# Ledger of designs, part 1: VH-VL binders against Protein broad-minded (TBC1D32)

All scores and structures are predictions.

Target 1, 124 residues: Protein broad-minded (TBC1D32), of Homo sapiens (Human) (q96nh3r1119to1242)
Amino acid sequence: GIHPVYFCSTHYIEMLLKAELPLVFSAFHMSGFAPSQICLQWITQCFWNYLDWIEICHYIATCVFLGPDYQVYICIAVFKHLQQDILQHTQTQDLQVFLKEEALHGFRVSDYFEYMEILEQNYR
Below, numbering starts at 1 at the first letter of every chain, in headers, positions and changes, except where a header shows other numbers; Kabat numbers aren't used for antibody chains.
F, E and O stand for the ipSAE by ESMFold2-Fast, ESMFold2 and OpenDDE, each averaged over both directions (binder to target, target to binder). V2 = 0.75 x the mean of E and O + 0.25 x the DockQ between their complexes.
Where letters were taken out, [cut] stands.
Atom coordinates printed by the task and the answers are left out, and those that the model quotes come from them; centres of patches stay.

## First folded at step 1 (VH-VL)

Design a01 (framework fv_alextatug)
Fold by ESMFold2-Fast, scan of step 1:
Structure a01 (fold): chain C 124 residues (1-124), chain A 121 residues (1-121), chain B 110 residues (1-110)
Amino acid sequence: as target 1 above (124 residues)
Amino acid sequence: EVQLVESGGALVKPGGSLRLSCAASGFTFSNAWMSWVRQAPGKGLEWVGRIKSKTDGGTTDYAAPVKGRFTISRDDSKSTLYLQMNSLKTEDTAVYYCTTDYWGSYYMDVWGKGTTVTVSS
Amino acid sequence: QSVLTQPPSASGTPGQRVTISCSGSSSNIGSNYVSWYQQLPGTAPKLLIYSNNQRPSGVPDRFSGSKSGTSASLAISGLRSEDEADYYCAAWDDSLSGYVFGGGTKLTVL
């Protein structure tokens, strides 16, 4: 089941994505690529080579100050940021390449603070 | 806490009809895809069908043995899933489970405890 | 008859590693994600593995899944008496437009 105690679980990530961004969840399904797989890669690497150094520092500070659940909320915020682009990458190989190499160039953690706080309120 | 509670199981004669309900709580039901799965006494699991969320089109899919006889529907205002069973056969005797269908990952996360349907004269 | 093929039974002793196979075709396992379910006697099924190899929160890392071609496998290491249960694999089938289950494997801990 769905439960806030889940720490960066693949289940928690996919539950939140389905609830918040159902069209993005649909696009991942069509592509055959699990959204939790890329999220775990981002989290495990602390977004190294995905985000600019300054944004990596903001990611770490956010998780330290607001709690480890924000690792998941930031992943959902990234998907919200990329929603239109993801909907255009329906092939597994193309979506994987896009998310690994190109997708996060414009992402700013601070642009999504309010969004993430709303996620915490709804799913805590 | 996500919870599913099935109800409506009964003893029914062959050719009869029965409606099962599944009450959902602890999540936003309107966003969820929902499935019914059954299990005959001493037998394995058999998928019955599913219904997509209204946002994803609200369409239904059914297993071959129940096509044309069973109808899945939902009432989002009541957070309730339904299974309308018509032209019941003795082969429909089973425990019926309601499940959440996380379709993007193709799995059934949460299961109810089931409701028993017996089709016998 | 089930669409996916599992052995009807499997057994092991405490501490051993046991594997349960699940065989399908290109329209189900070959094209789609596999999930596994554990059913303890007298209880409802519980999700054990999803998306071929992922574990939900609360499932011990002794349980693992894998998929190769049109077949999948569930591995249980460090077998315990409380693992006695029926285990089912499942996948979406493109040709049937529906989920299909394996026939189930009754695991006995000797």
Scores: ipSAE 0.000, ipTM 0.533, lowest interface PAE 14.3, mean pLDDT 82

Design a02 (framework fv_alextatug)
Fold by ESMFold2-Fast, scan of step 1:
Structure a02 (fold): chain C 124 residues (1-124), chain A 120 residues (1-120), chain B 110 residues (1-110)
Amino acid sequence: as target 1 above (124 residues)
Amino acid sequence: EVQLVESGGALVKPGGSLRLSCAASGFTFSNAWMSWVRQAPGKGLEWVGRIKSKTDGGTTDYAAPVKGRFTISRDDSKSTLYLQMNSLKTEDTAVYYCTTGRYSYYMDVWGKGTTVTVSS
Amino acid sequence: QSVLTQPPSASGTPGQRVTISCSGSSSNIGNNYVSWYQQLPGTAPKLLIYDNNKRPSGVPDRFSGSKSGTSASLAISGLRSEDEADYYCGTWDSSLSAYVFGGGTKLTVL
């Protein structure tokens, strides 16, 4: 089934983003838009309307087999994927719309599996 | 019924300017992302640019061949999209279509087009 | 030149299945949803397929789309004379920050 967002911590998301992708963290800080807010939307909806069906299945399988912390690692992997695009979005509304409506259509869970394993090893 | 009606197409000389309009009806225009797409005689489709809704930042994006010469704007009170074309070249000769994307990577609704001819 | 590559022409006979290909790269088809547009002679283009494989209301199920890696395909089953048209693939290109179309495929029926 679909599980609620209490497996995710807003503090943990922002800590990992600051440590792993400091330029992305800075871009969010300058925009006034909290990265944890969009991550919670993605997690709560299981990326419904963000990823195509096969990638949603990969997301769910990853979390079931590797643990609920991968909800956070996938969010960081998405930011890693979008790093250059995020750095080019300077307005709060433009960044929010980009992340909600456009950005994830090309994201593949499998492209970032090794990246997420490194995150798990370093942060658990 | 969702409808887009382009107007303003004309014969213009190279180096001239022209403004196209697109009147929208049957949907909430203020929420829609709008695009211009053109098609030269006997050729394929070429995306010109887009404008996001004001709620989504109101920003514009342009294809490389028109960047710096064309400007897209909108007037939500009139449900109208505009394309201001400056420094026109013969390569700009085309039928210009108004389209709506609905926050997606597809052009959902198309107008019938308005013809722009750039010739001496 | 088009960023997305389509064959310039395709042909078939009534009742046949025809497939039109569209090839791109990771910055466009590889990372974004693909749409297909049908342009009948003398008319504006019409959305035929969106989100890789979905049909708008009113599009017959004879039309289907698929995507694998950096390539997409449009399949037309039970080909009819009224399917004779130009077909275009399209998607967003993240490197260009632009929507890109294929060069178009002219489908001739018999």
Scores: ipSAE 0.000, ipTM 0.527, lowest interface PAE 16.7, mean pLDDT 82

Design a03 (framework fv_alextatug)
Fold by ESMFold2-Fast, scan of step 1:
Structure a03 (fold): chain C 124 residues (1-124), chain A 122 residues (1-122), chain B 110 residues (1-110)
Amino acid sequence: as target 1 above (124 residues)
Amino acid sequence: EVQLVESGGALVKPGGSLRLSCAASGFTFSNAWMSWVRQAPGKGLEWVGRIKSKTDGGTTDYAAPVKGRFTISRDDSKSTLYLQMNSLKTEDTAVYYCTTLYSSGWYYMDVWGKGTTVTVSS
Amino acid sequence: QSVLTQPPSASGTPGQRVTISCSGSSSNIGSNYVSWYQQLPGTAPKLLIYSNNQRPSGVPDRFSGSKSGTSASLAISGLRSEDEADYYCAAWDDSLSGWVFGGGTKLTVL
């Protein structure tokens, strides 16, 4: 089934982003759009309308078997995937629109499994 | 203003070598994936290869006709992309364009340079 | 040979709607986004449509893209003489691990 909505620390999301992807964190700051806002939207909707159904199933399976913190790690992996694009949107004021409408095309959960394991090791 | 300017095109004999450069300005080059595309006289567009940003691993991919002969590299300190062409064939005669690639090379070729002409002939 | 199939030519009169087709397979158009490029005579190609149906800033809304299954289409409404150009479709191909282009369509405004 669809994973239940749970509390997700905005502080934890922003701390991890700042530590792992400081340029992305800076880009969000420049845009005036908080990275935790989009992460909470993705988590709350289980990436519905953002990822195709197969990737949503992989997302749910990852969180069920590896723990709820992987909801945060997947969000950071998404930002890692989009790092180039996010940095090119800092001055357009289109970052929020980009992330809602275009950004997650081409993201595959399996491509970032090793990256997420490293995040868990460093921030458990 | 986002710009890409290719240079280095020349007349070369078959079997020769040539290095093309692409000078980038107006955007953060180090974060961009880059690509080369060519167009033979009177023919259509043909993708040559791409290079990922260092952040995404800095790896390269090539089209079959150029694999083993061409090498793509980048110098982020100079905001410059390179195409090293070895063992040139007459079939490599084309205008060579550099492009930016959006989102891991899967989405689209955003910005294009004006091209530099390579002629391989005896 | 081009991996994606486009008609070599298309024509229309001013004000007409013209469509340019692009046919591929499950490994390219069927699985990945389609982009379109306009090449005016003597110039470099320019991005016209990306992500199947999106327009970059500066491209008029009379240009639109669509995708269905393994095929894509570029539609030009209110055709103008300035639209006379070569048009190319492109997509990533999973089986080749590379970008593939259509052969190009020369649009003539009569």
Scores: ipSAE 0.000, ipTM 0.529, lowest interface PAE 15.5, mean pLDDT 83

Design a04 (framework fv_alextatug)
Fold by ESMFold2-Fast, scan of step 1:
Structure a04 (fold): chain C 124 residues (1-124), chain A 121 residues (1-121), chain B 110 residues (1-110)
Amino acid sequence: as target 1 above (124 residues)
Amino acid sequence: EVQLVESGGALVKPGGSLRLSCAASGFTFSNAWMSWVRQAPGKGLEWVGRIKSKTYGGTTDYAAPVKGRFTISRDDSKSTLYLQMNSLKTEDTAVYYCTTERYLGYYMDVWGKGTTVTVSS
Amino acid sequence: QSVLTQPPSASGTPGQRVTISCSGSSSNIGSNYVSWYQQLPGTAPKLLIYRNNQRPSGVPDRFSGSKSGTSASLAISGLRSEDEADYYCAAWDDSLSGYVFGGGTKLTVL
């Protein structure tokens, strides 16, 4: 099945998040909310209800054409996109509500293509 | 509240040395990349240098005009950033601002009010 | 001397739209995010725009940024007297391994 893939992906995301976005990783740790929970939800649902259909298509195409590891790189790109908001919400102690209930407004896969290529080069 | 407070500005003779301090509060200083930016009287902003967090190796970068003369350091236990200025020149006369880069994306999100350094005889 | 090119001055009347340009090269604006800073007379600079077009909390939506190729632009709509300030663009420069600033634009509200 798909269970080993999900397990490996969440572990890999956590490692990359700690390495690439240590302030975000620290914010999750301080908030008491695990980033793996939201990442699993995004991956499992293919960002349904989080991204517009056009951006969901870009997400799927990116993973099909460039490889399944891009599921991980896109999650890191999302955290980079939301970095300021994540850090503000840890101060208000509502990070989990923000990430689960707010749409990823303004996130475009194409805006982070170069960022994700660098992640692939460094971590593949 | 997030705050940066610079201190140490003074009148110094050419060839002298001076150490500036920047006290940070209201955020996790140890995770932030920190920069110094200066502004000569009536002139524009000029970046001086940067120090990364320990997670990113704690390395420093400097603008060409100050390389070899200025040294940036940090004390995470005291939430304080330092700028050691040696071999001061009259063209180093400026207001020196402490800035933080708390987030990836290369921008200076918080600025102090500045401390004035005057280099003259 | 500034690495990024801005007009030294700009002006407008209350309620109008003003744009401030910032021109660079492939090693700075062409490859990296642009940020904008507002400096009111006698005060420290304040972050106005980051990552080309994002506004921090507390910055009104009258301020917007854009980037195309090696150039960036700051737009101020509904101009107000309190917008009278110096505006600076900035970007990381890969060739210099450092931040570079524009020379600044003095905005006068007539």
Scores: ipSAE 0.000, ipTM 0.537, lowest interface PAE 15.6, mean pLDDT 83

Design a05 (framework fv_alextatug; at its last look DockQ between E and O 0.06; V2 from the best seeds 0.00; counts 0 for: pae E 17.0 > 2, placed apart)
Fold by OpenDDE, look of step 2:
Structure a05 (fold): chain C 124 residues (1-124), chain A 121 residues (1-121), chain B 110 residues (1-110)
Amino acid sequence: as target 1 above (124 residues)
Amino acid sequence: EVQLVESGGALVKPGGSLRLSCAASGFTFSNAWMSWVRQAPGKGLEWVGRIKSKTDGGTTDYAAPVKGRFTISRDDSKSTLYLQMNSLKTEDTAVYYCTTKYRWSYYMDVWGKGTTVTVSS
Amino acid sequence: QSVLTQPPSASGTPGQRVTISCSGSSSNIGSNYVSWYQQLPGTAPKLLIYSNNQRPSGVPDRFSGSKSGTSASLAISGLRSEDEADYYCAAWDDSLSGYVFGGGTKLTVL
């Protein structure tokens, strides 16, 4: 098994994103900044500025009960949720602002449990 | 529990006006984008319009058939969405649904039970 | 008249797999997420699929969505009698600056 610390590595995030959401991965590359930077910001703040309180609780509970690697899976799920918007904001060249300054309205952790489980099965 | 309750549906004559209300509860209304969707008797769903959250500019968009006649507004302090309908036509007869959608999402995850508007001579 | 085109009706027997197509254009399905709504008789619509292929909580995995180009499809596996309903596809349309629905498909379970 992979040690939990490695699940939060930038390389792991980049690898998963490239594999699962190649268009999003390319969008970040085109925009000139790393998706792992955004993920680190989300995780460091426990999504405080991005998710509703209930979803923050779901996030924390998920990581506590299912493992710290779910921090990464949730980030990937969020990128999946925002995929089309990411592509649009890549064209308008304001992707970084979009991801750093705007809340993740509409994202529900529970809607992505199956997806995250698949990620766990494939990458853990 | 998220709830949307529409009200204000009535029988009106062509050319008349009517205002619908949608009382929202169970979620942070001020952060939500809201929409109206209608369904004529025995027909399909038709999008009427939407209003964004104040933080996202609070702007509105309307379907072509209702542009210039319908106005969507919101009172965040009351968690209420409104649809002001002017110059009503017979083809406006429908059940009107209030819906929520989150920002940057192109779907409507919560629907009210609807309120019936009948425009007839 | 609907911007998105669906077959007006579909049918199947219990246990079968049925698919409902949704055809659009580059300004809607081609550029935006597709959602599917289920409307049981006498009820308000319910979100069935969002973001092309995502299921909200409570929606069984018998329902799946797919998108390719300017077309989308809803697949229902293991058809059940309770699946008899109207199904609508929907997407945002950039050219119209508005949300658009398909004409709806009435699914009959024989």
Scores: ipSAE 0.005, ipTM 0.621, lowest interface PAE 10.6, mean pLDDT 89
Fold by ESMFold2, look of step 2:
Structure a05 (fold): chain C 124 residues (1-124), chain A 121 residues (1-121), chain B 110 residues (1-110)
Amino acid sequence: as target 1 above (124 residues)
Amino acid sequence: EVQLVESGGALVKPGGSLRLSCAASGFTFSNAWMSWVRQAPGKGLEWVGRIKSKTDGGTTDYAAPVKGRFTISRDDSKSTLYLQMNSLKTEDTAVYYCTTKYRWSYYMDVWGKGTTVTVSS
Amino acid sequence: QSVLTQPPSASGTPGQRVTISCSGSSSNIGSNYVSWYQQLPGTAPKLLIYSNNQRPSGVPDRFSGSKSGTSASLAISGLRSEDEADYYCAAWDDSLSGYVFGGGTKLTVL
C-alpha cells in the first residue's frame, strides 16, 4: 500500500503535469508509462542515487520547512528541468528506464523555488 | 534527431599528433557523459576514454594504452567533444567513434559514424 | 585477451534461438550494468540491449538480455538472416576505472 500523502500526491502530480507541461504529459501517454510511477520512486527514495548529497539535503529541508506539498512541486520542477531530455527519449530510448536509472543532472532546488511558489499559489 | 559527427581523422606518422572533433546535436550535450571508442581494422571494439558532464565534475578516465598520451575535452557552448592524441603509435590506427554515456548505467547510447586515423610511416 | 570473455563465433538456423555468453568478474559484470552492441558488416555499432535486459526503441523483442552473477547472456529468438553480425557485451569495470568490451562474437545464420 501507498501512504495516504503519496496517494493524494500521485493524482495531483498527474493533474499538475497535464496542466503545466502538456508535451511531457503526452510523451508519458505515448510511452504507456504513468508519470506518477517515477514520481513515487523518486519521493519514496528521497531522490537517493538521483541527486548529489547536497541536493538531497535541499529537497529534505524544503519539504520539512515549506511543507509536504512541496514533494509534488519538486517533481513538477524536475519534469520541467528534464523536458527536452524526456521528449528526446520518447524518440530514441525507453523513457521509463531513462527516468528510473539516470541521474538528474544539473537540477538545483533553488533554481525552481519561485516556480514552485507559483505552483503552490495556483494549485493548492 | 540525435547525431554525433566525428572529424579530423588523417594519416599521421608515428610520434605525431592529431586532434579529433565530435559535433553533437539533437540532445542536451551539457548533461551527457561523452566517450571515445576505437576499432582497429579487422578487430573488436576498444574503449579509449570518457569525460563526465561539468555538473558531475568534468573529470576524465582513460584506457591504459592511451593514458598519458590522449586527452579528452569538451566545449559545452559548441556541443563539441575533442580527442587530442599525442605520441601516436602504429597500434593507434583505428576508426574512432564518438558516443554518449550516462554515468550510473555506463552504457553507450548513440554512436557516430567514425573517423579514420592511420598511423604509418 | 579481453576483460570480458565471449565465444569468438556462434551459429544457428533460421527460426531457432541462439545465445551468446559473456563472462566477467565481480569488478565489472558483478557490480555494473551490462550492455550489448550489434555491428552489422561495414557499419558503426549500435546499442542492442542496455541495463542488462532493456531494449531501445526499434529493437525487436526477439532480442533479450540477462545477467546472473558475473555472467551475462544475449538471446536471439526466431533467428533471421539479417541477424548475421558481430555482437559485443560491455560493462564498466570498477577496478580498472574504465569501460570494457568483450572480444566480440561473430554470429552466422546457416
Scores: ipSAE 0.000, ipTM 0.529, lowest interface PAE 17.0, mean pLDDT 83
Fold by ESMFold2-Fast, scan of step 1:
Structure a05 (fold): chain C 124 residues (1-124), chain A 121 residues (1-121), chain B 110 residues (1-110)
Amino acid sequence: as target 1 above (124 residues)
Amino acid sequence: EVQLVESGGALVKPGGSLRLSCAASGFTFSNAWMSWVRQAPGKGLEWVGRIKSKTDGGTTDYAAPVKGRFTISRDDSKSTLYLQMNSLKTEDTAVYYCTTKYRWSYYMDVWGKGTTVTVSS
Amino acid sequence: QSVLTQPPSASGTPGQRVTISCSGSSSNIGSNYVSWYQQLPGTAPKLLIYSNNQRPSGVPDRFSGSKSGTSASLAISGLRSEDEADYYCAAWDDSLSGYVFGGGTKLTVL
């Protein structure tokens, strides 16, 4: 969502990222680029230009069957998948370009089901 | 209730081929992720590879020592998992175990009793 | 050789608390969940701990798991003779795109 739900999700995303992937959180902080900004773009576009069609279908199915909070958990899973690459792109322009322009190569929703289930157990 | 039965283990010569089977019962096989793990005589456990459910993409992953030589496949209509082993080496001598995990219950980690493969000249 | 490092053996007396260590790296234990398996002589391995510290149904609360940084530990309290077995830690390794096991620890109850 766009309204009050969006502001709660923004805080939730950044709190979760800081707790689960502190080095990634630090990379975003150093770059001056907010992780919630890219997450909102992914969510509002349903990953349309980022994931192939089969993975977009998995994303939608996961959110429909497990609940809307999984939109956030999938974003954290994406950051976990990209952790090594993010740590190499600490400058603002480099990190923004990498996350907005590059496709999410090799990301499979099913690789992160256990990870997301544990996030739900710890943070819901 | 959940049961896995491995079969197909045999004595084969180096460079030979062998196919192992794992018959599953007591759960919805088509929803399960399946793995092979092996154990050489007197040695520890070594993961061989896995195959996901078709719903989750049907993708396979392999350990480096077997990549390119071994292929994991499944037949959901028969509730059976396969391991096709090619270019066998003496280092492949082991008891081969079939294991399962469910998509939504990662603590469901059931193992079969194993089938023995011996590669010897 | 194994990717995760465990002591080859451990021992204790009945009633004692014993711990088994498992050391890895940032690509495995440091980034992923740890499982522990118990293998009694002549049997297939059995899941003892999953997701670092969770017990499946039927595993006594005497068994507990923990993880800190790139290391994990299995603790067995109130040690019994029936706990004599080989114990293995395991985790997914992001760099290898595969599951890795420790070399195993043979636990002896004296």
Scores: ipSAE 0.006, ipTM 0.659, lowest interface PAE 9.6, mean pLDDT 86
ESMFold2 (binder alone), look of step 2: mean pLDDT 91; pTM 0.933

Design a06 (framework fv_alextatug)
Fold by ESMFold2-Fast, scan of step 1:
Structure a06 (fold): chain C 124 residues (1-124), chain A 124 residues (1-124), chain B 110 residues (1-110)
Amino acid sequence: as target 1 above (124 residues)
Amino acid sequence: EVQLVESGGALVKPGGSLRLSCAASGFTFSNAWMSWVRQAPGKGLEWVGRIKSKTDGGTTDYAAPVKGRFTISRDDSKSTLYLQMNSLKTEDTAVYYCTTRGYKYGSYYYMDVWGKGTTVTVSS
Amino acid sequence: QSVLTQPPSASGTPGQRVTISCSGSSSNIGNNYVSWYQQLPGTAPKLLIYDNNKRPSGVPDRFSGSKSGTSASLAISGLRSEDEADYYCGTWDSSLSAYVFGGGTKLTVL
């Protein structure tokens, strides 16, 4: 069957991150860890173990109603939410551990609806 | 080792003011949510309030008994948490503990590391 | 009074299993994660369990947490004399916008 991960463009994720959050993009580059790698993990797992169930429901509803590109926009919104924390974790292992250790606590999809709408208008 | 050291506890008269300090070391203080918890002699634990990291908005929350009288603040450059206590009452007599939420941001709010406490006695 | 209800005392013998309950409502335990704290006599509290059932580094496997509905439980298996302490549950209360603790349970090892 069709694997969901193939619908996400790694270049699209990295292009958006570089344009919107250049310091975060630089932090990933310095760490040697690709931002698309963690985004694909989040998307593949539907944020299970990363967001609580109500926020996972908001994530799924957002993607169903507004389109699959919102999978990417939500990932960029997460990076915006964690921007200052990411900038302090520039070593490869340190950044990987931080992001995989449920770093998304306190992230609410609804807090970033306007941000994601602006991303869609600018990048489509 | 993550370490929290409280100071500033003293004997004060009712209606007086006192400022407590908590010196933090061994973790990235600027990324941590910090809290104050108190314990009256021979009684249980009572949450006083918290302050979020600047990345998470730097907002404060207080328990009803102290709201309007106590103020929590932080100085990230000094890795120090403060509790400004005004209009002190005899009911405020307690050991005051500085706590950190935990420097693992993916976890829900809890009291991760505790200092040894500083004693505040409010008596005429 | 405490917002969360714990029994004031609990007891067991060495090697046995003891459970300590913590009861709340939908605004706290029902919708939020529960933590447990151990306070040995004359010392500051120590985190024992967080996120309902997770152990921080250094806490042995014999301590476990669980949550069902508006209640949570701490289980201590293989009870030892050094477990004699006060145990507190705690969680965020959405209606109060505050963290709340149980009244504490004094565990005695007989």
Scores: ipSAE 0.000, ipTM 0.526, lowest interface PAE 16.1, mean pLDDT 82

Design a07 (framework fv_alextatug)
Fold by ESMFold2-Fast, scan of step 1:
Formats: C-alpha cells, sequence, structure tokens
Structure a07 (fold): chain C 124 residues (1-124), chain A 121 residues (1-121), chain B 110 residues (1-110)
C-alpha cells in the first residue's frame, strides 16, 4: 500500500514536475499515465532492474547522506534525462513500456547532482 | 586559472573553409561538454553547436544555419576543441567564442575572448 | 530574428532597481532552465545567472533571476554605472534541439 511518505512524495513529484518540466508533465497527462506511479515503482524497488548496481549504490548513498527528499529529486532528474524521449511517446502503452523496460539505461546519478541541489534549494 | 583561448580566425572568401581551435586549461577538459557561440558585428549572440564528453557519448548538436557545413570535434589528449567550417557564407562573419557547456542545466560557464572570422570577397 | 524576446533597451539611474524581461515558449523557457549573460562593451560575454536564479561565484547578490511559465526576468538592484552592458537570456529549445538566445537588452545607466 501507499505510506504517508509516498503520498507526500506523490504530491511533491507532481508539483515539481509541473514546475520544472511542464511539457513532460503534459505528455503524461495526454498519455493517461501518472508520473508519480512510475516514480513510486522506482523508489519502492530502489531502482532495482532499472539502474546498474553502481548507480543503485549512488542512489542509496545520496538519499542517506542528503536526505529522503532526494528520492523525489532523483525521479525528477530521471525525467530531465528522458525529456526528449518522453515527448515522443504519446500513447499510454508505449510510454509505460518505455519507462519500465528501456529508459533508464545510461542514467548516472552523478551527472545530476547539481540539478538536484538546485531543486532542493528552490523547493525544499 | 580556468581559461579558454580561441585561435584560427581569418579573412576568407565565400565558399572557403577554415578551422578554429580552442585551447583549454585549468580544468578536466575530457569531462566537460563544450560549445561554440558566435556574434556578428553589432548583433546578438547566436549558438553554433555543442559536443558532449566522450563519457556522455561524444555526440554533437548544431544550430540550423550551420548544420551540414560545420563540424565540432575535440582532442582530449591536447585539451583542444575544434570548429571545422566549410562552405562559408558572408552570414558566417562573426566573433566565435569557445565555451564550456553544463549538460542538463544548459548554461555556458566559461567563455574565451573570441576569434574573428570575416567572410568577404 | 531571435527566438527569445527581450526589450532592445532598458535604463535606470544609480541606486535604482531595473528589470529586464525575456519571453519564450513552452519548448524553451517553459521546459528548461534559463541563463543570463552580461557583455560589457568590447568584451566577451560572462555568465551572470544560471538555472533560473543561481549566481556564479563573484556575481553580487544585486543580480537576481526569476522564471514564471514561459517568461524569465533579470533584476538588478542598486544599479551602478559599471552595470552598463548588453544582457542576454538563453535556454535550450526542445523543438529546435538547440540552445537559443534572446536578442539582447542594452542597459544604459543615466
Amino acid sequence: as target 1 above (124 residues)
Amino acid sequence: EVQLVESGGALVKPGGSLRLSCAASGFTFSKAWMSWVRQAPGKGLEWVGRIKSKTDGGTTDYAAPVKGRFTISRDDSKSTLYLQMNSLKTEDTAVYYCTTYRGWNYYMDVWGKGTTVTVSS
Amino acid sequence: QSVLTQPPSASGTPGQRVTISCSGSSSNIGSNYVSWYQQLPGTAPKLLIYSNNQRPSGVPDRFSGSKSGTSASLAISGLRSEDEADYYCAAWDDSLKGYVFGGGTKLTVL
């Protein structure tokens, strides 16, 4: 089920995505697929089967040392990484498959530290 | 400490070719994305293109006016960025600036002083 | 013409606050971070603001940036004569797959 922390993260994810990546937010709306749903999937599994082991370690270290809100900031960073690809997947089925099976290959947490720090500064 | 120095600017005829160089120092060039920006006399800034680090795929992107004519490349062993300009037009007359390019945050942190290219008969 | 729209000029007197606007679309400012560059006469441009509202080391807090929807704004408080320069906004454009600049604003300190 959905913990209170996941419920709060859901609202926070929606707010941040709409503010930072409005075209990505609109693409999810048009597809009928909620961006928070995939984010919760990533967070609950600690990106297992989505990121390479070394990147999972970076994800965990980031959240432990910088705080639990970085679970949300990493999700937004992933959407920033995938922005161009998401905008090309307008069908619900295509977007869901893309995000679950292909999309996160090549994502490196360290490439987005500055991006996430700015998100924390502006939205904490 | 961090510095970019452009060179190679010259007067060339329309249809000619020219290669610009940018020597980088004071930072780890191999990890940096790099960009070229130009400015025609008395006009505003115009982005030319960018090149990603080899770690990020080493791919290039170009503005529409130069696509197919200009090529950006890098030599990490020499900490040098290049702009190969072919089929030059009078509209390419500008000061060309070399810049560092911050990836997904989309900003140009460090700028060189520029090198002047004049395309005229 | 430039993809992002700025007023061609702005002016103020020493000590005043001046604001320079930058208007774009959903594919650029609406979706991506805005940066601002200052170009003093006869010099190369310098990064003034990045990621909408961040200042690089060495840029005084008199300079601030903001973004709302498809528009961005640069504010200069406590205006000084040395602030006379051309100011450019910029952002990545998803449709063009390239970085785009505003046309520039010439700031005159009266």
Scores: ipSAE 0.006, ipTM 0.637, lowest interface PAE 9.6, mean pLDDT 86

